# Designs tried in a protein design chat: VHH binders against CTO1 family protein C17G9.12c. Part 16

Target 1, 274 residues: CTO1 family protein C17G9.12c, of Schizosaccharomyces pombe (q9uue0)
Amino acid sequence: MLYIVDFDETITTYDTIHLLAEAVNKPEEWSVISDKYWQEYLAWREALPHSTTLTSYLPLLGGSRYLEEASIKRIEKSQYFSGLSEGALDNIVQLITLRAGFVEFINALVPDLRVSKTIFHVLSVNWSARVIEQTLLHHTDLTADLLCVHANDFDFDTSTNTTNGRILARNASSLLMNSTDKVREFRRIVQTDAVSSPLNVVYIGDSPTDFGCLQISPISILMRSNQKYYDILSRFEDVQLVDISEFPVQKAVPGKKIIYTCSDWCAIQKAFLA
Short names: E, the ipSAE of ESMFold2; O, the ipSAE of OpenDDE; V2, 0.75 times the mean of E and O plus 0.25 times the DockQ between their complexes.

## First folded at step 6 (VHH)

Design c6 (framework vhh_enristomig; at its last look DockQ between E and O 0.17; V2 from the best seeds 0.00; counts 0 for: pae E 7.6 > 2, placed apart)
Fold by ESMFold2-Fast, scan of step 6:
Structure c6 (fold): chain B 274 residues (1-274), chain A 120 residues (1-120)
Amino acid sequence: as target 1 above (274 residues)
Amino acid sequence: EVQLLESGGGEVQPGGSLRLSCAASGFTFSSYYISWYRQAPGKQREWVSTISSGGSTNYAESVKGRFTISRDNAKNTLYLQMSSLRAEDTAVYYCARHSGWYRTLPEDYWGQGTLVTVKP
């Protein structure tokens, strides 16, 4: 089985990007940065055309890349994250809580991961691959040689153990900012690692940045972190949401993509590892 | 100790107006995004409105044009001005603080709620 999994609110209980900003401890500066991005996001959302299918909705999500790029450039120019230390990032790891059943799920996979019978990738728009990696290492039986994390990361000077504040792609062809970027990396991972069966690939995510991957993956699981995202998908004529307890559905409704839903990793373990 | 305390709820007739307040203490109020949520009997909690630290606002489609969120940083108070109230607006209204915003708006503290009943 090839697992490709989102990090924030899929593996973690809460989004962790805000913890990165808090680690800097300059809330007044962050409020200016975040408010500017939020203004741009709201303007983009208000202008967004109505869509009745996931297929027609996905190209509209591509427009968000301009907003993400502009925001990252403002963050870099302000040097907001400049001087952020390894220790400050480690403090973030201690604040991260994981969804029920995740540790048990991963630990059960480790023997198969060690012999390459199963492959596990994290694919995230998060700005710290380091925080993702440290979270996995500290909470699970995963060792460094088993980590496959595709995300963004701070430009870290190893001699000073601090960042210059720049955000770079990590184990990805370019910065991961939206659904289109995640689809690009999903396809690259599948082409490289997926061995020979459409039923071998599982994508797990929770939000619009995951929607493209959820559409194209042979097996797709929506982690129900936010009722709003469930509601958006439920309105699409080309989507069928099915509780993971009914996996596998024997036949799909023609023209509809089955996306399985769950609230924790206990349900996933029961469906796939029982 | 972070504290959020809602007030201003009560009974009102359809088409009426009501103003809710949320008094905040124990943190630098002006630096945080703060939202109103509501929970109707037998339903899930739903988001109503958010105001950013900079004063930018966002609303659920069901309340847009009828509700106005605002903040008074000098008084550490959040407001929700409700007009053209409908039976469907009957709910316990909650104030929530967000630990930060970027793409998502995670809630870290909640108030105890104030009941709004819209009945003929």
Scores: ipSAE 0.364, ipTM 0.698, lowest interface PAE 2.8, mean pLDDT 89
Fold by OpenDDE, look of step 7:
Structure c6 (fold): chain B 274 residues (1-274), chain A 120 residues (1-120)
Amino acid sequence: as target 1 above (274 residues)
Amino acid sequence: EVQLLESGGGEVQPGGSLRLSCAASGFTFSSYYISWYRQAPGKQREWVSTISSGGSTNYAESVKGRFTISRDNAKNTLYLQMSSLRAEDTAVYYCARHSGWYRTLPEDYWGQGTLVTVKP
């Protein structure tokens, strides 16, 4: 199987973006940037119409791209992260907590990955890709040859090992900012790595940024990090939520996408690696 | 351990005022966005207000002009000043921490809630 997995609150127990901000440790300056984003986001969210289907909901989610772009530009312009070292990013790794069972799952999976020469993919709208990569390499038996992180990252000067504060896409065709971007990269990954077995693709995510990938992946798993997101999906007419313990469902309801749900990676391991 | 503890709920008459508090512990309070939510009997939980780490505020349309969210970072406390209370404001009020400083961060910790009852 090909695994494409979200990072924040899928692999981790919490969203880790604040750790980046904290690495710089200028909360007042960050507040100026983040508040602007927040205000815009709330305005957008408030205006977002309700949808009865995942299909109709996804285009609406895509509408937030301008917010993300604007925020990235503000961050770059502010030079908030300018001068941040790779070492400082690496130090963030120890602050990240992983969900229960993830390490065990990965370690159980690694032998198979090595034999099949299959890459484990992390797909995230968050950044830094470096932090994500180092986190997985640090805590699991994954090696660099078995891991590909698709996310944004800082532009680092290789001579100084510091960033100029700019944000770039890593292992992605362009910046990853929302659900639409994830879908784009998901398709690219599948086209490259799952040509021979297109049905053996598993996407695991937890938030609306993952909804697009959950819709199109042959096997989709919602990590129940937030009940709100579960509730949203549960209301869609074209979605059927099923506990991962029932994998595989033999009879799909016509017109509905099956999305398996789980609370930890132990359940995923039982479903796929038992 | 992250903890959020709401207080200040009670019974109040229509048109009255009430101030809710949310005491936070176990994390750097000043770094987080925090929100108030409420859940009325038989209804879904709804967002009420959010305050950023920098003090920016936002409100649900239903409470704009009547409710004021604020925070005291020195005391690790979130407040919700409610005025001109209405029957429809009756609910259990929850405070919730967002996952960090930035972006579409979901709420990751919730208090147990405090009941506000608006009735004659």
Scores: ipSAE 0.017, ipTM 0.370, lowest interface PAE 6.3, mean pLDDT 90
Fold by ESMFold2, look of step 7:
Structure c6 (fold): chain B 274 residues (1-274), chain A 120 residues (1-120)
Amino acid sequence: as target 1 above (274 residues)
Amino acid sequence: EVQLLESGGGEVQPGGSLRLSCAASGFTFSSYYISWYRQAPGKQREWVSTISSGGSTNYAESVKGRFTISRDNAKNTLYLQMSSLRAEDTAVYYCARHSGWYRTLPEDYWGQGTLVTVKP
């Protein structure tokens, strides 16, 4: 089974980008950056036409690129994330809490990961692949050779051994900023790591940045981190939401994508790791 | 269930003051940035002020020095103290939770709004 999994609010209980910002401890500067992004996001969202299908909704989500790029440029220009040590980033790891059942689920997978019966990837728009990697290594039985993280990362100044304020792609062809970017990298992961059948691929995510991958993955799981995201998907005419306890569905509704839902990793373990 | 409930609006003379409240429930209030927005008749909604989880504040230029945002995390309540009110401040005022962190933000959570009328 090839697992491709979102990080923030899928593996973690809360978004972790705020922890990255708090480590810098310049809340007035951060407020300016985040409020500008939020205002642009709100204007963009209010201008979107209504969609009745996931298929028609996904191209609209891709239209966010300009505001996502502007946000990264503001962050880099301000040098907000310049000067963080590896130790400062690693300290964030100990503040991150994981969603119920994840540690148990991943530790149960480790024997199969070691013999390549299963493969585990993280695919995230997060800004620190290092924090993702260290979180998984710190909290689980995973070792570095069993894990691949596709995300953005802070660049380091080799002369000071601190971050230099730039954000670059890690294990990805370009920056990961929206749903379209995640689909691009999802396809590259599948093409590279295909075992014998695309039906062995599971995508797990929680938010609109995951909706593209949820549509195209053979097995798709929505982690219920936010009721509004469930509600958005439930209204689409081409989506069928099914509680993971019913996996696998015996009869699919024609023309609808099945997306399984759950609230924690215990439910996924019961469904997949018997 | 997430709820935001604005109150404290009303009619006031130019130069007057009002204090708006927003009662929050159904989420960990202290962990989120919370904002005030306003919408004047026939105009689009505009940002007024934001307060961070740590209490840092930011304001639209049009209200700086006249409006003060604050929060009481023990009471799960956001406030907007408005002073030196002008006719152009007439609007429905909304509080809004910024869900998650902005790169993984879900949908905004808005209150129903409270009307502030400054009689010209």
Scores: ipSAE 0.013, ipTM 0.443, lowest interface PAE 7.6, mean pLDDT 85
ESMFold2 (binder alone), look of step 7: mean pLDDT 83; pTM 0.840

Design c7 (framework vhh_7mjh_2; at its last look DockQ between E and O 0.23; V2 from the best seeds 0.00; counts 0 for: pae E 5.9 > 2, placed apart)
Fold by ESMFold2, look of step 7:
Order: structure tokens, then sequence, then C-alpha cells
Structure c7 (fold): chain B 274 residues (1-274), chain A 121 residues (1-121)
């Protein structure tokens, strides 16, 4: 099984980008940056046309690129994330709470990972692949050779061991900022691993940045982090939401993509590893 | 189970001050962002502000000068200090566990029952 998994609010209980900002400890400056992003995001969201299908909705989500790029550019121009040590970033790991059942699920998977019966990737729009990696290494039995993280990362000056204020792609062809970017990298992962191995592909995510991958993955799981996201998907004529306890569904509904739902990793483990 | 219980509401005269508390239980309080939200009679919800795990805050721009949010992780308690209160600040005040994310819709997954503040002469 090829697992491709979102990080924030899929593996973690809450979004962790604000923890990255807290490591800088400039809350007034961060408030200005975040308020501007949210004003632009909400204006863009309100202007989206109504969609009755996930297929027609996904291109609209790609339209966020201009505001996401502008936001990253403002952050880089302000140098907000400049000067962070590896230690400052690693301290964030202790503040991160993982969703119930994830540690148990991933630790049960490790023996199969070691012999390549399964493969595990993280695919995330997060800004620190380092924090993702350290979180997984700290809380689970994963080792660095069993884990591949596709996300953004802070650029480091290795001679000073501090960040230089830039946000760059890691294990991805370009920055990961929206659903379209995740689909691009999802396809790259599948083409590499699925061609060389006949593994079934599972995508697990929680939010609109995951909707493209949820549509195209052979097995798709929505982690129910927010009822709003469930409600959005439930209205689409080409989507069928099914509780993971019914995996695998024996009869597909023609014209609808099955997306399984769950609230924690215990349910996934019961469905896949039972 | 997650519980949030507000206290400290009541009647206060215009120009007065009030500190609200929110006692949290059933989760690791120090690992969650928290928000205050209010609702004036007959009106919609108005977000007041968020406090991060470090104690950093982000406020509704229209309320920044009137409020201060703080937390005491050792007591699992969230606070809202309000000063120079006006009649328009009469509302039910809620604390909420804040799971909003940068690339996500704002989301508050657990709410308290609310405490009522009445500003009246």
Amino acid sequence: as target 1 above (274 residues)
Amino acid sequence: EVQLVESGGGLVQPGGSLRLSCAASGFTFSSYYMSWVRQAPGKGLEWIGRIYTSGSTSYNPSLKSLVTISRDNSKNTLYLQMNSLRAEDTATYYCARDTSGWYRSPHFDYWGQGTTVTVSS
C-alpha cells in the first residue's frame, strides 16, 4: 500500500504553521501578516462561483495561487522567519499533538515499511518539512530512511545553522500552496512508486488543499477535522462520502467518487490493518 | 470529554472593566490555540481574538484597543480582560478551542456555554 498523507489536522490535532510563527516571537508583526492574508483569503473565497461537482470545483481552488504567492512573498520580504536555529524549530515538536491513533497506526506499519511492502509519504503545504520530519521521528518508530516528506521548508545557511527567511520547496518541483500543487506532486509520487511497484494508493487528508488528491487517489480518506469540509464534499453530485468502517465498499456507485471518512487513526487501523 | 466553562460575567457600568475566565478540561490545554467570541443580543457572532500556545495573540482589528487575551497553562485557564466598556459591548462571551489553520477555514471545534456581560448605567 502506498500511503500519501497530509500533515496538519490529518496527522496533527491542529494546524502547526502558527507554531512556526510563535518560534520567531514577534506577535505584533505576525498579527499584521496573518490579518492581511485572511482578509485576502476571505475575499477570494466569497467570490468563488457555486459548484455542484468536485470536478468543476477543483479548478476554482487553483485560483488561490496569486494570493498564496503574494502572502509568501510578503513573509520573505519582511524577513519574518530569518535567524531561526534548528533548536528553535525542534522545540516546536514538543508542542505538537498528534491525532488519536496515529502513533499506533504508523508503528504497526513500520515492519512492512522496512521490507517495502508498504510506502509512506507526507504531502503538505506546511512551511517546515524539518518540523514534520522531527515530529514523526520523535513520536513514532519511524526512522529517516522510511519517511519521505514533500512540503515546503525554511532555507538554512548551513555555516550558521540558521534560517535565511526564504521558504523553498523540499522534495517537490515547486512550492506547495494549494490543491493543484498537491495534485501535481501526488502524480509524481504515484508515477515513481506505482510504476515500479503494483501498490494500491491511499490518500488521506482533511481540507480543501486535499480535495484534488482525494478525487484522483484510488482509495481516498477524509479525516474529519472540520464539519464545513465534510459539508462541502457532501453537496457534490460526483462524490459519495462513506464511513471508513464500511471499507471496502462492495458496489461502486457509477459516476461518483467514493471518499471514506473517519475522525481518527484508530478507525483507519481497524479498516486496513485488522 | 472536552469542556470549556466561562465565568466572570455580570452587570458593569460604562467605563468599567471586567475579566472573564474560561476553565478548560478534557484535553491538553497548552497544545491548543484558544479564541474568544461574542454575540450581542439579536446580532451575529463576532470574533474577538486568538491566543497561541506561546501566549502570542491576534485580535479583531475593531476590538484591539479594548481587550487583552491571556492564558495560564498551569491552571488550564483562558482570560479576557475588557476595559473602558460601553453599552455596545453588552453580549454573551464564549471561549472556544481554536483549530483554525493558515490554509484552512476558521474553525472552533468546542465552545463554552457563554457568560453574559451587561454594560448599563
Scores: ipSAE 0.023, ipTM 0.448, lowest interface PAE 5.9, mean pLDDT 88
Fold by OpenDDE, look of step 7:
Structure c7 (fold): chain B 274 residues (1-274), chain A 121 residues (1-121)
Amino acid sequence: as target 1 above (274 residues)
Amino acid sequence: EVQLVESGGGLVQPGGSLRLSCAASGFTFSSYYMSWVRQAPGKGLEWIGRIYTSGSTSYNPSLKSLVTISRDNSKNTLYLQMNSLRAEDTATYYCARDTSGWYRSPHFDYWGQGTTVTVSS
């Protein structure tokens, strides 16, 4: 089984971007950046038409790219993160709270990964790949050879161990900003790591940025981090939400993509590793 | 359990003033940024402003001259002073625990139920 998993609010209990901002600790400056993004996001989200199918909804989600790009450019231009050290990022690791059962799940999975030499993939539109990687390496039995984090990160100078404040893609073809970008990287990962077993791919996510991957993955799991996102999916005519406890569903409704739902990783462990 | 309870809404004449309160419980109030947000009937969500843990504030530029946000940490209470109210200020006003740094998730993780302000002659 190949696992491709979102990070924020899928592995973690909350979005971790604020921890990055807080590491710099310039809230007033950050507010200028974040408020601008928020205002634009709200406007975009409000204007987003409702869809009756996931298929029709995904292109609309892709429309957020200009917001994300603009925000990243603002962040870079502002130099908000300029001078931030790798050490400061590493210190964030201890502040991150993981969802219940995740550590147990991973630790139970690691022996199988080692035998099969399968990589556990994290795919995230948020930052930083370093923080994500260090979080998993710190809290679980995963080792670097079994983990690949596909996410954005800061451009660090290896000589100074500080960043110039620029944001780059790590283990991705380009910056990861939305659902469309995640789909792109999902396909790339599957093409590389699931050639012999294309049906044994599991994607786990929680938010609209994951909807594209949830649609195309053979096995899809929605982490129920937010009822709103569950509700959105539940209204789509081409989606069938099923509790993970019912895995595997043998009789699919024609024209509907089965997306399993869960509240924690204990249920996932029970479904896949029992 | 985190709770936010707005109060102070009601009917007010144009040009009038109103002070809204938000009672917070279930968390260390003083440790969080707080924001006010409003939603007019049939319109989208509009951010009003934020107050930091330091007491400093940030406002929507369109509303800055008309609103003042303050907090009393000893009372776990957030305030929104509004002056020179207009008909267009009619909305449900929400206090929210501000996660300010959350990039792609909702900007606020907890909301009150809201208090309605109606500005009408």
Scores: ipSAE 0.028, ipTM 0.408, lowest interface PAE 3.5, mean pLDDT 92
Fold by ESMFold2-Fast, scan of step 6:
Structure c7 (fold): chain B 274 residues (1-274), chain A 121 residues (1-121)
Amino acid sequence: as target 1 above (274 residues)
Amino acid sequence: EVQLVESGGGLVQPGGSLRLSCAASGFTFSSYYMSWVRQAPGKGLEWIGRIYTSGSTSYNPSLKSLVTISRDNSKNTLYLQMNSLRAEDTATYYCARDTSGWYRSPHFDYWGQGTTVTVSS
């Protein structure tokens, strides 16, 4: 089985990007940066044309990349994350809480991961691959040699061992900012791991940045972090949302993509590990 | 169980002031952003502002000069101070736990039941 999994609010209970900003401890400056971003994001979201299918919605989601890229460039120009140490990022790990059942699920997979019978990848738009890696190492039986994390990461100055404020792609062909970027990396991961059957690929995510991967993955699971995102998917004519307790659905409605839904990893473990 | 309970609403004359309170329980209050949101009769939700874990604030630009948001982490309480109230400020006021994240729409995962403010003579 090949698992490709989102991090924020899929593995974690809360978005951890805000914790990165809080580690800098300049809240007045961050409020200016975040307010500008949300102003632009909301204006873009409100201007989106109506879509009756996920297939027609996905190209529209790709249009966000210009505002996402501009926001990263503003953060870099401001030097907001400049001077942040690896130790400060590692301290964030202590603040991260994981969704029920995740640790048990991963720990049960570790023996099969060590012999490559199962493969587990994290695919995230998060700005710190380091925080993702340290979170997995701290909370689970995963060891460094089993980590497969595709995300963004801060650019560390080798002389000071602190960030220079830039955000770079890590284990990805370019910066990961939206669903189009995640689809690109999903396809690359699937090709690289030489999966012989589509039924052996599972994507798990929770938000619009995951929608492209949820559409193309043979098995797709929506973690219900936000009722709004469930509602968006439920309106699409080409999507059928099914509680994961019904997995596997034997007869799908023609023309509809089945996306299984759950609220925690206990339900995933029950469906996939017995 | 997460609970948010607003209080302090009521009748106030135009030009008057009100302080609303929101008592939080069932979670680590100091670890969350908190927001105030209002809804006037027959209208949609209007975000008023948020307070970060640091105590820093951001406001809806149309309301910034009229409101102040503060928090007391020792009391698990969020406050909204409103001054120079106008008839159009008549609304139900909600406190909300703010879980808005990057690459995500602004989002509130828990809401209070609301407290009504009526501005009239």
Scores: ipSAE 0.363, ipTM 0.658, lowest interface PAE 2.2, mean pLDDT 88
ESMFold2 (binder alone), look of step 7: mean pLDDT 87; pTM 0.871

Design c8 (framework vhh_7zox_3)
Fold by ESMFold2-Fast, scan of step 6:
Structure c8 (fold): chain B 274 residues (1-274), chain A 119 residues (1-119)
Amino acid sequence: as target 1 above (274 residues)
Amino acid sequence: DVQLVESGGGLVQPGGSLRLSCVASGFTFSDYAMGWVRQAPGKGLEWVSDIYSGGSTGYADSVKGRFAISRDNAKNTLYLQMNRLKPEDTAVYYCATRKWYRTLTEDYAGQGTQVTVSS
């Protein structure tokens, strides 16, 4: 089995990007940056045309990349993260809460991960691959050699262990900002993984940045972090949402992409490991 | 089942004070940054103030020196003390969890409390 999994609100109970800003501890500067992004995002979303299919919606999501890029450029120009240490990032790991059943699920996979019978990748638009890696190491039986995290990361000076404030791709061909970027890396992971096959690939995500991967993965799971995201997918004519308890669906509706839904990792463990 | 319930709004004359409260439930309140945003009639959302889980605070320039944000983690409650109120502070005030790529009008935002500053 090949698992490719989103981090924020899929593995974690809440989005963790704001905790990166807290590590710097300049709330007024951060609020200006974050509020500017949210106002621009809200305006973009309000102007978005109506879509009746996931297939037609995905190109519209890709059209928002300029908003994410502009936000990252503002952050870098302000030097907001400049001087931040690895230790400061590690301190925020204690503030991260994981979804019910995740630790148990991963710990049950570890024996199969060690013999490459199962592969587990994290694919995230988060800005700190280090925070993702440290979270997994602190809470689960995963060891460093089993970590495969595809995300963004801060540009660290190895001699000082502090960042110059730039955000770089890690284990990805370019910065991971939206659904289109995640699809590109999903395809790369699938092509290079020796255990992957069309029937053995699972994508797990929760939000619009995951919608492209949810469409193309052989097995797709929506973690129900936000009712609005469920509602968006439920309105698409080419999508069929099915509770994970019914996996695998015996009689699929022709022309529709099945996306399984769940609220925690206990349900995933029952479907795949029981 | 995340719920944020704001209260404490009302009609007040210029120069007056109000204290807004927001009671949170359905999540571990103490672990997350909380904030206040407002929407004046005919305008978009405007960030007012944030308080981090560690206690650090930030304020919009328009309210700095007049407003004070605080939290009581034992009561799962966020506060906004508003002093020297101006007609320009008239808005619906929303309590929200701080989400990076989410709108405050949707997930984990309350229903709001109306503040009207008028003689």
Scores: ipSAE 0.243, ipTM 0.613, lowest interface PAE 4.2, mean pLDDT 86

Design c9 (framework vhh_6fv0_2)
Fold by ESMFold2-Fast, scan of step 6:
Structure c9 (fold): chain B 274 residues (1-274), chain A 119 residues (1-119)
Amino acid sequence: as target 1 above (274 residues)
Amino acid sequence: QVQLQESGGGLVQPGGSLRLSCAASGFTFSSYYMYWVRQAPEKGLEWVSTIYSGGGSTYYKDSVKGRFTVSRDNAKNTLYLQMNSLKPEDAAQYYCARSSWYRTGSDYRGQGTQVTVSS
């Protein structure tokens, strides 16, 4: 099985991006940065045309890339994250809580991961691949050699272990910012991993940045972190939401993408490992 | 799981006051920046105010500065918006929002509370 999984609010109980800003401890500067992005994002969101299908909605979500990129450029120009240490990021790890059943699920996979019978990837728009990696190492039986984390990362000076304030794509030139970016990386992972059967790939996510991957993955699971995201998907004519307890569905409604739903990893473990 | 419940809206005359409350549950309230946003009929969402997770920094839309005050009680998982000197232009559905940098517009989980300003 090939698992490709979102981090924030899918693996974690709450979004962790704000913890990165709080680690810098410059609330006046952050509020100016955050406020400008908030105003631009809300104006963009409100102007979105109505969509009756997930297929027509996804290109509209791609339009957010321009404002996401502009925001990151403003953050870099301001040097907001400059001087942030690895130790400060380790403090963030201590504040992160994981969804019920995640640790048990991952620990059950470790023997199969070691022999490449199962593969587990994290795919996130988060700005710190390091925080994701440290969270997995701290809470689970995963070791560094089993970590496959696809996220942005801060540009660290290895001699001082502090960032120069830039946010970089980890192993690519393009930052992971939205649903379109995640789809691109999802396709790269699937191609590189040599999956031979479409039934071998599972995508798990919770929010609009995951919607593209949820549409194209052979098996798609929506973690119900936010009722609003469930409501958005439920209104699309080309989507069928099914509780994970019914996996696998024997008869799909013609023309609809099945997206399984759950509230925690205990349900996923029962469906796939029990 | 995550729930935001707004209350305190109503009908008020120009120059009047209202205090909005937002009861939060299902997440670690003290770890999040919180926002008040509003939407008038046939208009887009408009940011009103931001409060830092510890309550030490507050920011306001220019048109409400000096009239509105945002505050929070982390022990009670409650966010407040004190609105004074209300104007007809302030009439809107007011929403309490939990957000982060990338998920800002997607964290509106409350039903909102209606504020009407008319004589």
Scores: ipSAE 0.014, ipTM 0.308, lowest interface PAE 7.1, mean pLDDT 84

